# VHH binders against EKC/KEOPS complex subunit cgi121 (cgi121), part 43

Target 1, 174 residues: EKC/KEOPS complex subunit cgi121 (cgi121), of Schizosaccharomyces pombe (q9p7j3)
Amino acid sequence: MILPLFPETQVHVFVYENVSNCAAIHEQLISQNPIYDYAFLDAATILYKKQVYSAIIRALEDRRDEQMKTKTIHSEVILSLSPKTEISSAFRQFSMTKKSKNIVVVKIDSKLTEEEEFERLDKLVEGNRVEFSDEELQKLIDFKVLKKNYKLDPSTLENPLASILSSIALRGYS

## First folded at step 20 (VHH)

Design zi2 (from zd4 with S30D K102R)
Fold by OpenDDE, fold request of step 21:
Structure zi2 (fold): chain B 174 residues (1-174), chain A 120 residues (1-120)
Amino acid sequence: as target 1 above (174 residues)
Amino acid sequence: QWQLVESGGGLVQAGGSLRLSCTASGFTFDSYRMGWYRQTAGNEREWVALIAKSGRIDYADSVKGRFTISRDNAKNTVYLQMNSLKPEDTAVYYCTARLYDRYGPTEDYWGQGTPVTVSS
C-alpha cells in the first residue's frame, strides 16, 4: 500500500484473529528482537481502517518533521493512535498485550510485496489472517475499551469515526 | 566525544520557576532535533518538549502553557523555561539530541539528567 502523501513509503497492514501466541510475541518485543519490527496493536481498540491510516500518516509526518517522540516509526504509530501525549498511556491503551486475542499488525517501509511480507509475518504470528476492512475490524472491537480510549460519549458516538480521527489529528493541540 | 550537559535543576516550591540549560559538544548541533524528557522512579521516560531543526516545537499536554523550549545554535544550547511548577513535575529531566535520515532516527544522544523537585 502506498499513501498519497508519502509515495516513497510502502505500508502493509494485517489483521489476525484468534492469535494463540501474543504472550510470546510480547516477550520478543520487550527483548527488542529486530525480526519483530512491526507495530502490534490490540484489535479490540481499532474500529476503522482510517483510524489506523490516520495514525500511520501522523507518525510519518512526525518523522518527516523530525519530531518523533518515540524510538521507532512503529512505536510512533502506536503513540499516534492516542489522543494523549503520554507514551506510556498510548501503549497501555492501544498496544498488543500478552492477553490479546486479535491483533492488527503494521509494517512501515516494507521492502517486500504484501504477500511476501505476510509470509514473513505468518511465521511469527500464530493465528488466522482476516481482511483488513471495517467489516472485519468491527467484529473484533471492544466498544467499552474504544469509548474509554477516546472518551466517547453519546454525542460523539453518533459519528465515532469523525471523533476518533479528530482525536488523533488534534492530539497536543487542545 | 559528544556531550550533553544539563544544568539548572534543583528544589523549588509549587508555583515557582526553573530554567534548565543543556550545552552540547562534539556534534553538529544545528542538524539535530533537541528536546527534553523526564523520568520518575519506576516509570518510563516521557517526552516533555521538543524543538526540531526546522523550528517546529511540540509540548506534552501536561506542560503546555507552562513550559517553553528554545535553542541557541550559536551557543549549542537548548533551554527549558519551567513556570508554574507543580509537584507532579518532579522528575529527572534529560536533554536529548536526535539526528534523522529518511527512515527515522540515526543518532540519539542523552544527557546524564538533572533532578527537579517541586515541593507542595
Scores: ipSAE 0.932, ipTM 0.969, lowest interface PAE 0.5, mean pLDDT 96
Fold by ESMFold2, fold request of step 21:
Structure zi2 (fold): chain B 174 residues (1-174), chain A 120 residues (1-120)
Amino acid sequence: as target 1 above (174 residues)
Amino acid sequence: QWQLVESGGGLVQAGGSLRLSCTASGFTFDSYRMGWYRQTAGNEREWVALIAKSGRIDYADSVKGRFTISRDNAKNTVYLQMNSLKPEDTAVYYCTARLYDRYGPTEDYWGQGTPVTVSS
């Protein structure tokens, strides 16, 4: 898809469940293998499509403003999900780990159609693709993790969207 | 051959101040985002303060209100004024210069680092 604020930037987002090779993918990411140039997120941390899009927008804004904190736009998406500025904690909280079972995968600056990008990604991920939708994400979320990552109290947990999006949008502004 | 030379590190008591300087050569300083990262023992580098060529400034949560970044393009120098220092600020501080194109960073220069130790 094309975000209106960034008309020259094509973005694709995929969701996989029951992924069996997260450890292998993780090793490739550590090695900086360019074939794996995506943001790999643990789906247990993602409740809404808007959560992912807000992080993408925030990362693209920081790229536009020449204030990226991390090395790549994909690592910047991972940082941008966090309510805090610390890179290491953002990665611990939101990145796919060797033990992850369900993942959200983001590609920014794609030169491929969604179908073409899926064909490439499907060769890398051993799992079942599901729709990128709030309905599917809600089946994969861990609400205890969500509450911890965004410091949600019980009254906001039933409809935490505004709190989460505010955390993403306002980080980095003083 | 490009160069980033940090200075101003050292030992300081908690509550004290230090000013770090980083002087650049061998590239067009005005075109680069300048910044400071730090690395504590046993951990990866974390960003501290960044100043874009546009003048936009970002601070990490841990230093906001205590540290001030500035740049002097006439002297090819970026500064980090560090006030109200805490033991948690103990780290090696690295100056960085980053050049961007429309897809992100294209050049990423790092100094050798200047150690800062904050004692209780």
Scores: ipSAE 0.799, ipTM 0.920, lowest interface PAE 0.8, mean pLDDT 92
Fold by OpenDDE, look of step 20:
Structure zi2 (fold): chain B 174 residues (1-174), chain A 120 residues (1-120)
Amino acid sequence: as target 1 above (174 residues)
Amino acid sequence: QWQLVESGGGLVQAGGSLRLSCTASGFTFDSYRMGWYRQTAGNEREWVALIAKSGRIDYADSVKGRFTISRDNAKNTVYLQMNSLKPEDTAVYYCTARLYDRYGPTEDYWGQGTPVTVSS
């Protein structure tokens, strides 16, 4: 997929459910294995496609302006999901953990087609790929986690998209 | 070779102020994003304030309104004015310089760090 504001940057997003090897993937990430050059998100924290894309755009903007807070564009995506500027908090809230079961995987600057990238990633993730859609994401979300991460209240919980997007967009601007 | 030398750290009472300085040498200062991170024992290093070559400035939420970052390219120096200091600001503060290409950071330089202790 090509984002309008970043036409030269190809982005792919994949969703996996019932992943059995998150712990193994996590170890590879800790060791900074370049084969695992993706953003691995806990699907329990993701409710909308636009949430993911907003974080990607924010990360790309930070890169464009040379104001990345983290080391890689993918880690910056994880940070960008958070309404908070603290890196450790963002990773704790949104990053895949060893205990994760469902994940969202983001690849930025891909030189491959979506299918080719999937074939590559499928060798790393032991789970079932599902469609990257709001419908599928809604099946995997943990609303308790969502509420906590974005401090949603009853007035915003009925339609949390605007609140989530605002939190992402306005991070660091309070 | 390149070098980042921090100064200005020390002990201060809560509510007090400090001004950190970081002088760079051995690289093209104007081309780098400069900034400050801080780290406490047993924790990950966290960003505090960043100033890009374009002049864009970002602050962590915890310091916004209290800290001010600035740079003087003629002196190859980046500053961090820290006002209204709190005990939770106690940390080792590291100066950083980062170079970018279109894909992201290509070079990262770090100072040795200067300790800041804020007493209650």
Scores: ipSAE 0.920, ipTM 0.963, lowest interface PAE 0.5, mean pLDDT 96
Fold by ESMFold2, look of step 20:
Structure zi2 (fold): chain B 174 residues (1-174), chain A 120 residues (1-120)
Amino acid sequence: as target 1 above (174 residues)
Amino acid sequence: QWQLVESGGGLVQAGGSLRLSCTASGFTFDSYRMGWYRQTAGNEREWVALIAKSGRIDYADSVKGRFTISRDNAKNTVYLQMNSLKPEDTAVYYCTARLYDRYGPTEDYWGQGTPVTVSS
């Protein structure tokens, strides 16, 4: 897909459920294997498409402004999901771990169509692709994790989207 | 043959102040995003303060309101004024210089680090 503010930047987002090889993928990520240059997110932390898009936009804005905190645009997406500025906590909270079962995978600056990128990614991920949609994401979320990651109180948890998007947009200013 | 030379680290009591300096050579200083990261024992480096070539500044939550980053392009130097220091600020502080193209960072330079110890 193409974000309106970044028309030259092609982005693809994939969702996989029942992933059996997260431990193997995790080892490739910590070894910085360039074939695995994606953002691998734990789907238990993602409730909305807009949550992911907002983090992508924040990461791209920081790249445009030459203020990236991490080494790659994909690691910057992981940081950008966090309401806090600390890199290590963002990765701990949102990144896929070796024990993850469902994942959201982001590719930024893709030179491939969505289906071509999927064909590459499908060789790396042993799981079932599902639609990137709020309906599918809601089946995979862990609300305890979401509440913890964004410090949601009971009233906010009933309608958390605005609070989450504000946290992403305002990180570093509150 | 680039260099980043940090100075100004040391031992200071809580509540005190310290000013770090980082002088650059061997690259076009004005073109780089400059910044400070820090590393506590057993942990990864964390960003502290960044100043873009445009002058845009970002601070980590843990230092906002206490630390001030600035740059002097005429002296090829970036500074970190550290006020109201806390024991939690104890770390090795690293100067960084980063060059960007449209796809992101293309050069990443790191100084050797300057230790800062804040005693109770």
Scores: ipSAE 0.802, ipTM 0.922, lowest interface PAE 0.7, mean pLDDT 92
Fold by ESMFold2, fold request of step 21:
Structure zi2 (fold): chain B 174 residues (1-174), chain A 120 residues (1-120)
Amino acid sequence: as target 1 above (174 residues)
Amino acid sequence: QWQLVESGGGLVQAGGSLRLSCTASGFTFDSYRMGWYRQTAGNEREWVALIAKSGRIDYADSVKGRFTISRDNAKNTVYLQMNSLKPEDTAVYYCTARLYDRYGPTEDYWGQGTPVTVSS
């Protein structure tokens, strides 16, 4: 898809459940294999489509403003999900690990259609693609992890969207 | 050949201050985003403060209100004023210069690092 503020930047987001090869993918990411140039997120940390899009927008704004903290736009998305500025904690909290079961995968600056990008990604990920939708994300979320990552109180967990989006938007100002 | 030369590190008591300097040569300083990262033993580098060529400044949460980054383009120098130092600020501090095109970083230069130790 195309975000209105960044009309020249094509973005695709995919969701996989029951992924069996996260350890192998993790090894490739550490090796900086260019075939794996995506942001691989743990789906247990993602409840909303808007959560992912807000992080993408924040990463693209920092690229535009020449203030990226990490090396790549995809690693910047991982940082941008975090309410805090520390890179290592953002990766611990949001990035896919060797033990992840379900993942969200982001491609920024894609030169491919969604289906073409899916065909490429499907060769790398051993799991079942599901729709990138709030309905599917809700099935994969771990609410205990979500509460911890965004410091949500129990009264907010029924509809935490505004709190989460505020945390992403206000990072560095709070 | 490009160069980043850091100075100003050392030993300081908690609550004290240090000023780091980083002087650049061999590239067009004005075109680069400048910044400071730090690394504690056994951990990865973490960003501390960044200053874009536009003058936009970002600080990490852990240093906001205590550290001030500035740049002097006439002297090809970036500074980090570190006040109210805490033992947690103990690290090797690295100066960095980064050039961007519209798709992201294209050049990424790092200094050798200057150690800072904050005693309680």
Scores: ipSAE 0.796, ipTM 0.921, lowest interface PAE 0.8, mean pLDDT 92
Fold by OpenDDE, fold request of step 21:
Structure zi2 (fold): chain B 174 residues (1-174), chain A 120 residues (1-120)
Amino acid sequence: as target 1 above (174 residues)
Amino acid sequence: QWQLVESGGGLVQAGGSLRLSCTASGFTFDSYRMGWYRQTAGNEREWVALIAKSGRIDYADSVKGRFTISRDNAKNTVYLQMNSLKPEDTAVYYCTARLYDRYGPTEDYWGQGTPVTVSS
């Protein structure tokens, strides 16, 4: 996938359910294994495709402007999901944990087709790939976690997408 | 050989002010994004304020309105003016220099850190 404002950057997003080896993946991430150069998100914290895309765009903008807060573009995506500026909070709230069951995986700057990237990633993730869609994401979401992460209340829950996107896009501007 | 040397840290009472300085050498200062991070014992390092070569400035929410970052390219120095200090600002503050290409950071330099202690 190519984003209109970033035509030189190829992005792929994958969703896995019933992942059995999140703990193993987490250990590889801690060890900074280069073959795990992805953003691994807990699907329980993701409700919309646009939520992910907005975070990606925010991260790419920060990179473009040379104002990344974290070490890698993928970690910047994780930070960009958060309405808060603290890196530790963002990772705690949105990153895959050892106990995660369902995950969203983001690849930035891929040199491969979506299928080729999937074949590579599928060797690392032991789970079932599902479609990256709002329908599938809504099956995996933990609304309690979502509400906490974005401080959603009855008024904002009328249009949670707008609230989430605003939190992402306007982080640091309000 | 590159070097980043911080100064200006110390003990200050709540509500007080400090001005940190970081002097760089051994690399093309103008090409780098400069910034400040801080770290407390047992926690990960957190970003505080960043100033890109373009002049774009970002602040962490916790310091916005109280801290001001600036740079003097002629002196190869980046500054952090810290006003209205709070006990929560107590940490070791690190100066950082980052170089980018189209894919992201290519070089990262860090100072040794300067301690800031804000008493109640």
Scores: ipSAE 0.932, ipTM 0.969, lowest interface PAE 0.5, mean pLDDT 96

## First folded at step 2 (VHH)

Design ja25 (from j17 with D106E)
Fold by OpenDDE, second read of step 3:
Structure ja25 (fold): chain B 174 residues (1-174), chain A 128 residues (1-128)
Amino acid sequence: as target 1 above (174 residues)
Amino acid sequence: QVQLVESGGGLVQPGGSLRLSCVASGFTFSGSDYYAIGWFRQAPGKEREGLSSISSSGYGSTSYSDSVKGRFTISRDNAKNTVYLQMNSLKPEDTAVYYCAAGYRESLFTSPGQYNYWGQGTQVTVSS
């Protein structure tokens, strides 16, 4: 996938359900294994494709402007999902944990086709890939977590996407 | 939107062969989406049994149940968006309704719960 604002940057997003080895993946991330150079998100925290895209765009903009707050572009994606500026908070809110069951995986600056990247990633993730769509994401979301992460209330729940995107866009401007 | 249509079933004598076809619409066995296509069967009074599956990935990975391994072969034709099940050395115990199933899966599962879309089924009868 190519983003219009970043035509030179290839991005891939994958969704896995019923992942059995999240704990193992998490250990590799802690160890900073370069083979696991992805953003591993807890799918329970993701409701929309646009939510993920917005975070990716925000991260890419930060990189472009040399304003990244984290060490890697993938960690910046995780940070960009959060309305908070604290990296630790963002990771607690959105990053995959050892207890995660369903995950969203983001790859930025991929040199591979989507198929090739999937085949590579599929060796790392023991789960079932599902379509990256709002429909599938809605099956995996934990609304309690979503409401907490973005402080959604009854008024904003009518259009949660707008609130989420605003939170992502305005992070650090409150 | 996704539809699977089986064909090729029929009556055959023991030791005979049949080739089942599963034509898929609403998705393709190529591109950015990755699917698994599986063949299942259900005999009267028995549970649905997974037989074989094939991935839409470039590897085209396949799997078989022990009951059909060596006799059945699954294959795909991306151009026709069709998956085939070549069944050789058929036995009376192979008599069942055969179903094609699909899902957004790379892993090759023989569990019905891993598949989202199902065909109507085609009857296979092995009898002398």
Scores: ipSAE 0.000, ipTM 0.236, lowest interface PAE 12.9, mean pLDDT 89

Design ja27 (from j17 with G113S)
Fold by OpenDDE, look of step 4:
Structure ja27 (fold): chain B 174 residues (1-174), chain A 128 residues (1-128)
Amino acid sequence: as target 1 above (174 residues)
Amino acid sequence: QVQLVESGGGLVQPGGSLRLSCVASGFTFSGSDYYAIGWFRQAPGKEREGLSSISSSGYGSTSYSDSVKGRFTISRDNAKNTVYLQMNSLKPEDTAVYYCAAGYRDSLFTSPSQYNYWGQGTQVTVSS
C-alpha cells in the first residue's frame, strides 16, 4: 500500500497467528540477517490498524526530517509504537520475542507487491496468515499488556484508540 | 532470458489422463526469486484461459480454475526445475493447446496478463 503523505514509500503489513518459529526468527534478527529486514511486532501489543499506521507514519516522518533515533526504519517503527523515548523500552514493549505466538510484520520501502512480499515472508514465518484488521487484531491482543504499555486506566479503556494515538504522536513533545 | 518448455501433450480418450511438464530455465525454483508458474490453455476460436498456478512460496500455494478443480493437480520439482500438471478425467472440452507461463508480479492469478514468460505450448486432444 501507499500512504498519501509518503507516495514514494510502499508499505506492507501482515499478521500471523500460531507462529511456531518466533525463536528462530528472533535469532536471525539478533544476527541482523538482512533477509529478515522487517519490523516484527508482538501481536499481543497491537489493538488497532491505526496504531500500526500511526507508528509507521511517525517513523517515516522522523526519517524525512532526519530525526530518526534508531538505526533502521523498521526499528524506528517499533520505537514509534511506544510512548517512551527509550529504545530498549520500546523494543521490550512491542517487539516480537522468542515466546511470541502471534505477530504483526511491517515492511517499509518494499519493492514488491503485497502478494510478492507475502511470498517472501511466507518463507520466513511458520504460521497462519490472518487479515490485517481491527477484528483480527482484537482477537490477538493482551489487554494487560496494552494497559501497561500505554498506561491506560478505566476511563481511557472505554476507547483506548485516542490515548494510544496520542501517545504515539506526542512522544517526546512534553 | 527465462525460457519455458512444455511437454507431455498428446491424444487421449475421454476419461484418460495426461501429465504435462514445464521445464524452466533462467531461474531456479530453489533460488531467491519470487514467481508463479501457471498453466493456461487455448482452444481454437476461444480465448486463452488460466487453469492453475503454483507460487514459489515456502508452502507451495496453488490455485485452480473451477473448470479443472478436482481433476487437475499442479506440482513442482525443484531439483528438476519443473512444474507438472496432472490432468485426470479428461473431457473432449479439454482439447486445446496448453501453455506454461511464469510471472514475477503476482503469485496465484490466472489472468494471462499477470505472466511475463510463455512456453511454446503443447497440444492436448481428447477424443474417442
Scores: ipSAE 0.000, ipTM 0.222, lowest interface PAE 13.6, mean pLDDT 89

Design ja9 (from j17 with L108F)
Fold by OpenDDE, second read of step 3:
Structure ja9 (fold): chain B 174 residues (1-174), chain A 128 residues (1-128)
Amino acid sequence: as target 1 above (174 residues)
Amino acid sequence: QVQLVESGGGLVQPGGSLRLSCVASGFTFSGSDYYAIGWFRQAPGKEREGLSSISSSGYGSTSYSDSVKGRFTISRDNAKNTVYLQMNSLKPEDTAVYYCAAGYRDSFFTSPGQYNYWGQGTQVTVSS
């Protein structure tokens, strides 16, 4: 996928359910294995495609403006999902953990086609790939976690997307 | 939407062979959508059993249940959007309705619940 505002940056997003090796993946991430150069998100925290895209765009903007707060563009995506500025908080809120079952995987600056990237990633993730869609994400979301992460209340739950996007966009501007 | 149609079932003697076909429509074994096709069977009074699966990915990863390993072979023809199950050395206990199923992803499919789409099934009867 090519984002209109970043035509030179190819982005791929994949969703996996029933992943059996999240613990193993997590260990590789901790060891900073370059083969695992992705943003691994807990799908329980993701409700919309636009949520992911908004975070990606925010991260890319930060990179463009040389304002990245994290070490890598993928970690910046994770940070960008959070309304909080603390990196550790963002990772606790949105990053895949050893206990995760379903994940969203983001690749930025891919030099591969979606198919090639999928085949590469498929060697790393032992699970069932599903469509990256709001419908599929809705099946994987934990609303309790979502409400907590974005401090959603009954009034904002009417349109959670707007609240989520605002939180992402306005992070650090309070 | 995705549709699966099985064919090739029938009556065969023990030790015989059959080749089942599953023609898929609504998706291709190429492009941005990656599916796995699986074969299942269900005998009367028994639960549906997973037999084999093959990925639409370039790797074409395959899997087999212990009950059919060495006797059954799954393959695909992308040009025809068809998956085949070559069944050799058939036994009476192989008698069942055989189903083709499709779902997203590679060969990690062992549960029917992982497949989204199902064919109507084809009867296979092994008898002398």
Scores: ipSAE 0.000, ipTM 0.222, lowest interface PAE 12.5, mean pLDDT 89

Design qa10 (from q49 with L27R)
Fold by OpenDDE, look of step 4:
Structure qa10 (fold): chain B 174 residues (1-174), chain A 124 residues (1-124)
Amino acid sequence: as target 1 above (174 residues)
Amino acid sequence: QVQLVESGGGLVQAGGSLRLSCAASGRTFSEYAMAWFRRAPGKEREFVAAISYSGGNTFYTDSVKGRFTISRDHAKNTVSLQMNSLRPEDTAVYYCAADYESLFGTWSPEYDYWGQGTRVTVSA
């Protein structure tokens, strides 16, 4: 996938359900194993494709402008999902945990086709790939977590996408 | 909420050894990756070593590889740093840190809780 604003950067997004080895993946991430150079998100925190894309774009903009707050582009994606500026908070809010069951995986600067990247990633993730779509994401979301992460109330729940995107866009602008 | 308390620091001659210990409060010790950082006089805090929540993975800054060993005891809620072949440049205040769900064990901003530190002085 190519984003219009970043034509030189190839991005892939994958969704897995019923992942049995999140703890093992988490260990590798903590150890900074370069084979696991992805952004691993907890699917329970993701409701929309646009939410993920918005975070990716924000991260790419930060990199372009040499304003990244984190070490890697993938960690910047995780930070960019959060309305908070604290890195630890963002990771706690949105990153895959050892207890996660469903995950969204983002790869930035891929040199492979989507299928080739999938084959590579599929060796690391023990779960079932599902379509990256709003329909599939809404099956995996935990609305309690979503409400907490973005401070959604009954009025904003009528159009949560707008609130989420605003939160992402306005992070650090207060 | 986790409280961390370091111990084991002191004065040692070059080539000597020390074992630092960090005691963690609470019942969720196993949920955290643990790390040691240090701050030498006039320098910024730097990563020394880290161990995963399960203890299955460890990693070290290059300057301490082969000399330092990080370990943890889940039963006692402790993390230790065995420091061998100490050098004057190892002189620093050593800090224990706990990291919840971090992906970057070497990055201090990822760590949620910190001890007060224990001073290690290595004389020439």
Scores: ipSAE 0.007, ipTM 0.270, lowest interface PAE 10.3, mean pLDDT 90

Design ya10 (from y40 with Y104L)
Fold by OpenDDE, second read of step 3:
Structure ya10 (fold): chain B 174 residues (1-174), chain A 120 residues (1-120)
Amino acid sequence: as target 1 above (174 residues)
Amino acid sequence: QWQLVESGGGLVQAGGSLRLSCTASGSIFSRYAMGWYRQTAGNEREWVAFITKGGSTTYADSVKGRFTISRDNAKNTVYLQMNSLKPEDTAVYYCTARGYSKYLPTEDYWGQGTPVTVSS
């Protein structure tokens, strides 16, 4: 996928359910294994495609403006999902954990086609790939976690997307 | 804060074996993942092998089945056993240590490199 504002940056997003090796993946991630150069998100925290795209765009903007707060573009995506400025908090909120079962995987700056990238990623993730869609994401979401992460209340639950996007966009502007 | 010192490089005939060592001067070796990279003149540095804090290993496709990475935390040393060496394995090999916290990567450390030459 090519983003309009970033035509030179190819992005791929994958969704896996029933992943059996999240603990192993997590170990590789914190160890900074180069072949695990992705953003691994807990699917329980993601409700919309636009939520993910918004975070990606925010991260890319930060990179463009040389304002990245984290070490890598993928970690910046994770940070960008959070309404909080604290990196550790963002990771706790949105990053895949050892106990995760469903994940969203983001690749920035891919040189491969979606299928080629999938083939590489499929070697790392032991789970079932599902479509990256709002329909599939809503099956995997934990609303308790979502509400907590974005401080959603009954008034904002009518349109969670708007609230989520606002939180992402306005991070650091409180 | 601490240095990586590589050793074990040299000249070897094709089909031969070589064992590289990388020793960290620090006392927090167990907190770092370790890896080996290699680089030839005019080319980018490529990763060869990686070992996590927990001891899980990964290898580049080009070295799978031939190279083995291991670590000895008591000696603050990571090893690369290279068997069935090929001329294509000729390169300067670099040791790397990648620190990590619970959620975030920390500073990376690199050795100065040790040359490996495999003759036909």
Scores: ipSAE 0.303, ipTM 0.704, lowest interface PAE 1.3, mean pLDDT 91

Design ya2 (from y40 with R98K)
Fold by OpenDDE, look of step 4:
Structure ya2 (fold): chain B 174 residues (1-174), chain A 120 residues (1-120)
Amino acid sequence: as target 1 above (174 residues)
Amino acid sequence: QWQLVESGGGLVQAGGSLRLSCTASGSIFSRYAMGWYRQTAGNEREWVAFITKGGSTTYADSVKGRFTISRDNAKNTVYLQMNSLKPEDTAVYYCTAKGYSKYYPTEDYWGQGTPVTVSS
């Protein structure tokens, strides 16, 4: 897909459930294998499509403004999901782990169509692709983790989207 | 801090073989994933082969079945055995070491490169 604010940048997002090889993927990621050039997120931490898009947009803005805090655009997406400024905290909060079962995968600067990118990614991920939608994300979310990551309380839990987006947008400005 | 030194490049005829070596300084070789890239003038560096800290290997489609990457932690050395070489393999080959902090990628290390020329 193309984001209106960044028409020159093609972005793809995929969701996988029941992934059996997260540990193997994780090993490749920490080794910085170039064929694993994606942002691998723990789906248990993602509730909305807009949450992912907001993080992507912020990462792209940081790159545009030469203000990236991390090494790669994909790591910047992970950082951008977090209300905290610490990179390690962001990765601990949102990045796929060896024990993850469901994941959200983000590709930025893709040269391929969505289907072509899927075929490429499908060789790396051993799991079932599901639709990238709020409905599917809601099935995979761990609300305890979500509450912890964004410090949600009963007053914000009824509609956590606003709180999540505010946390992403205002990181480093409070 | 870390230095990588490539060797083994040179001239070879099509169908021939070369073995590249990359030796790292220091004593933390086992903590790094290692890879080979190649570059021709005016082009970006192209990934060729990669080996994780654990020894898992991956290859670019263009070299699968012909190239083999391996590592010797005792010698702080990574190798690239190149068989059935083609003129299209002509490039400067670079060794890279990739580390990782606890949660995110760290700076990459690169060698100065070793030239490989495959004649028809």
Scores: ipSAE 0.306, ipTM 0.716, lowest interface PAE 1.4, mean pLDDT 92

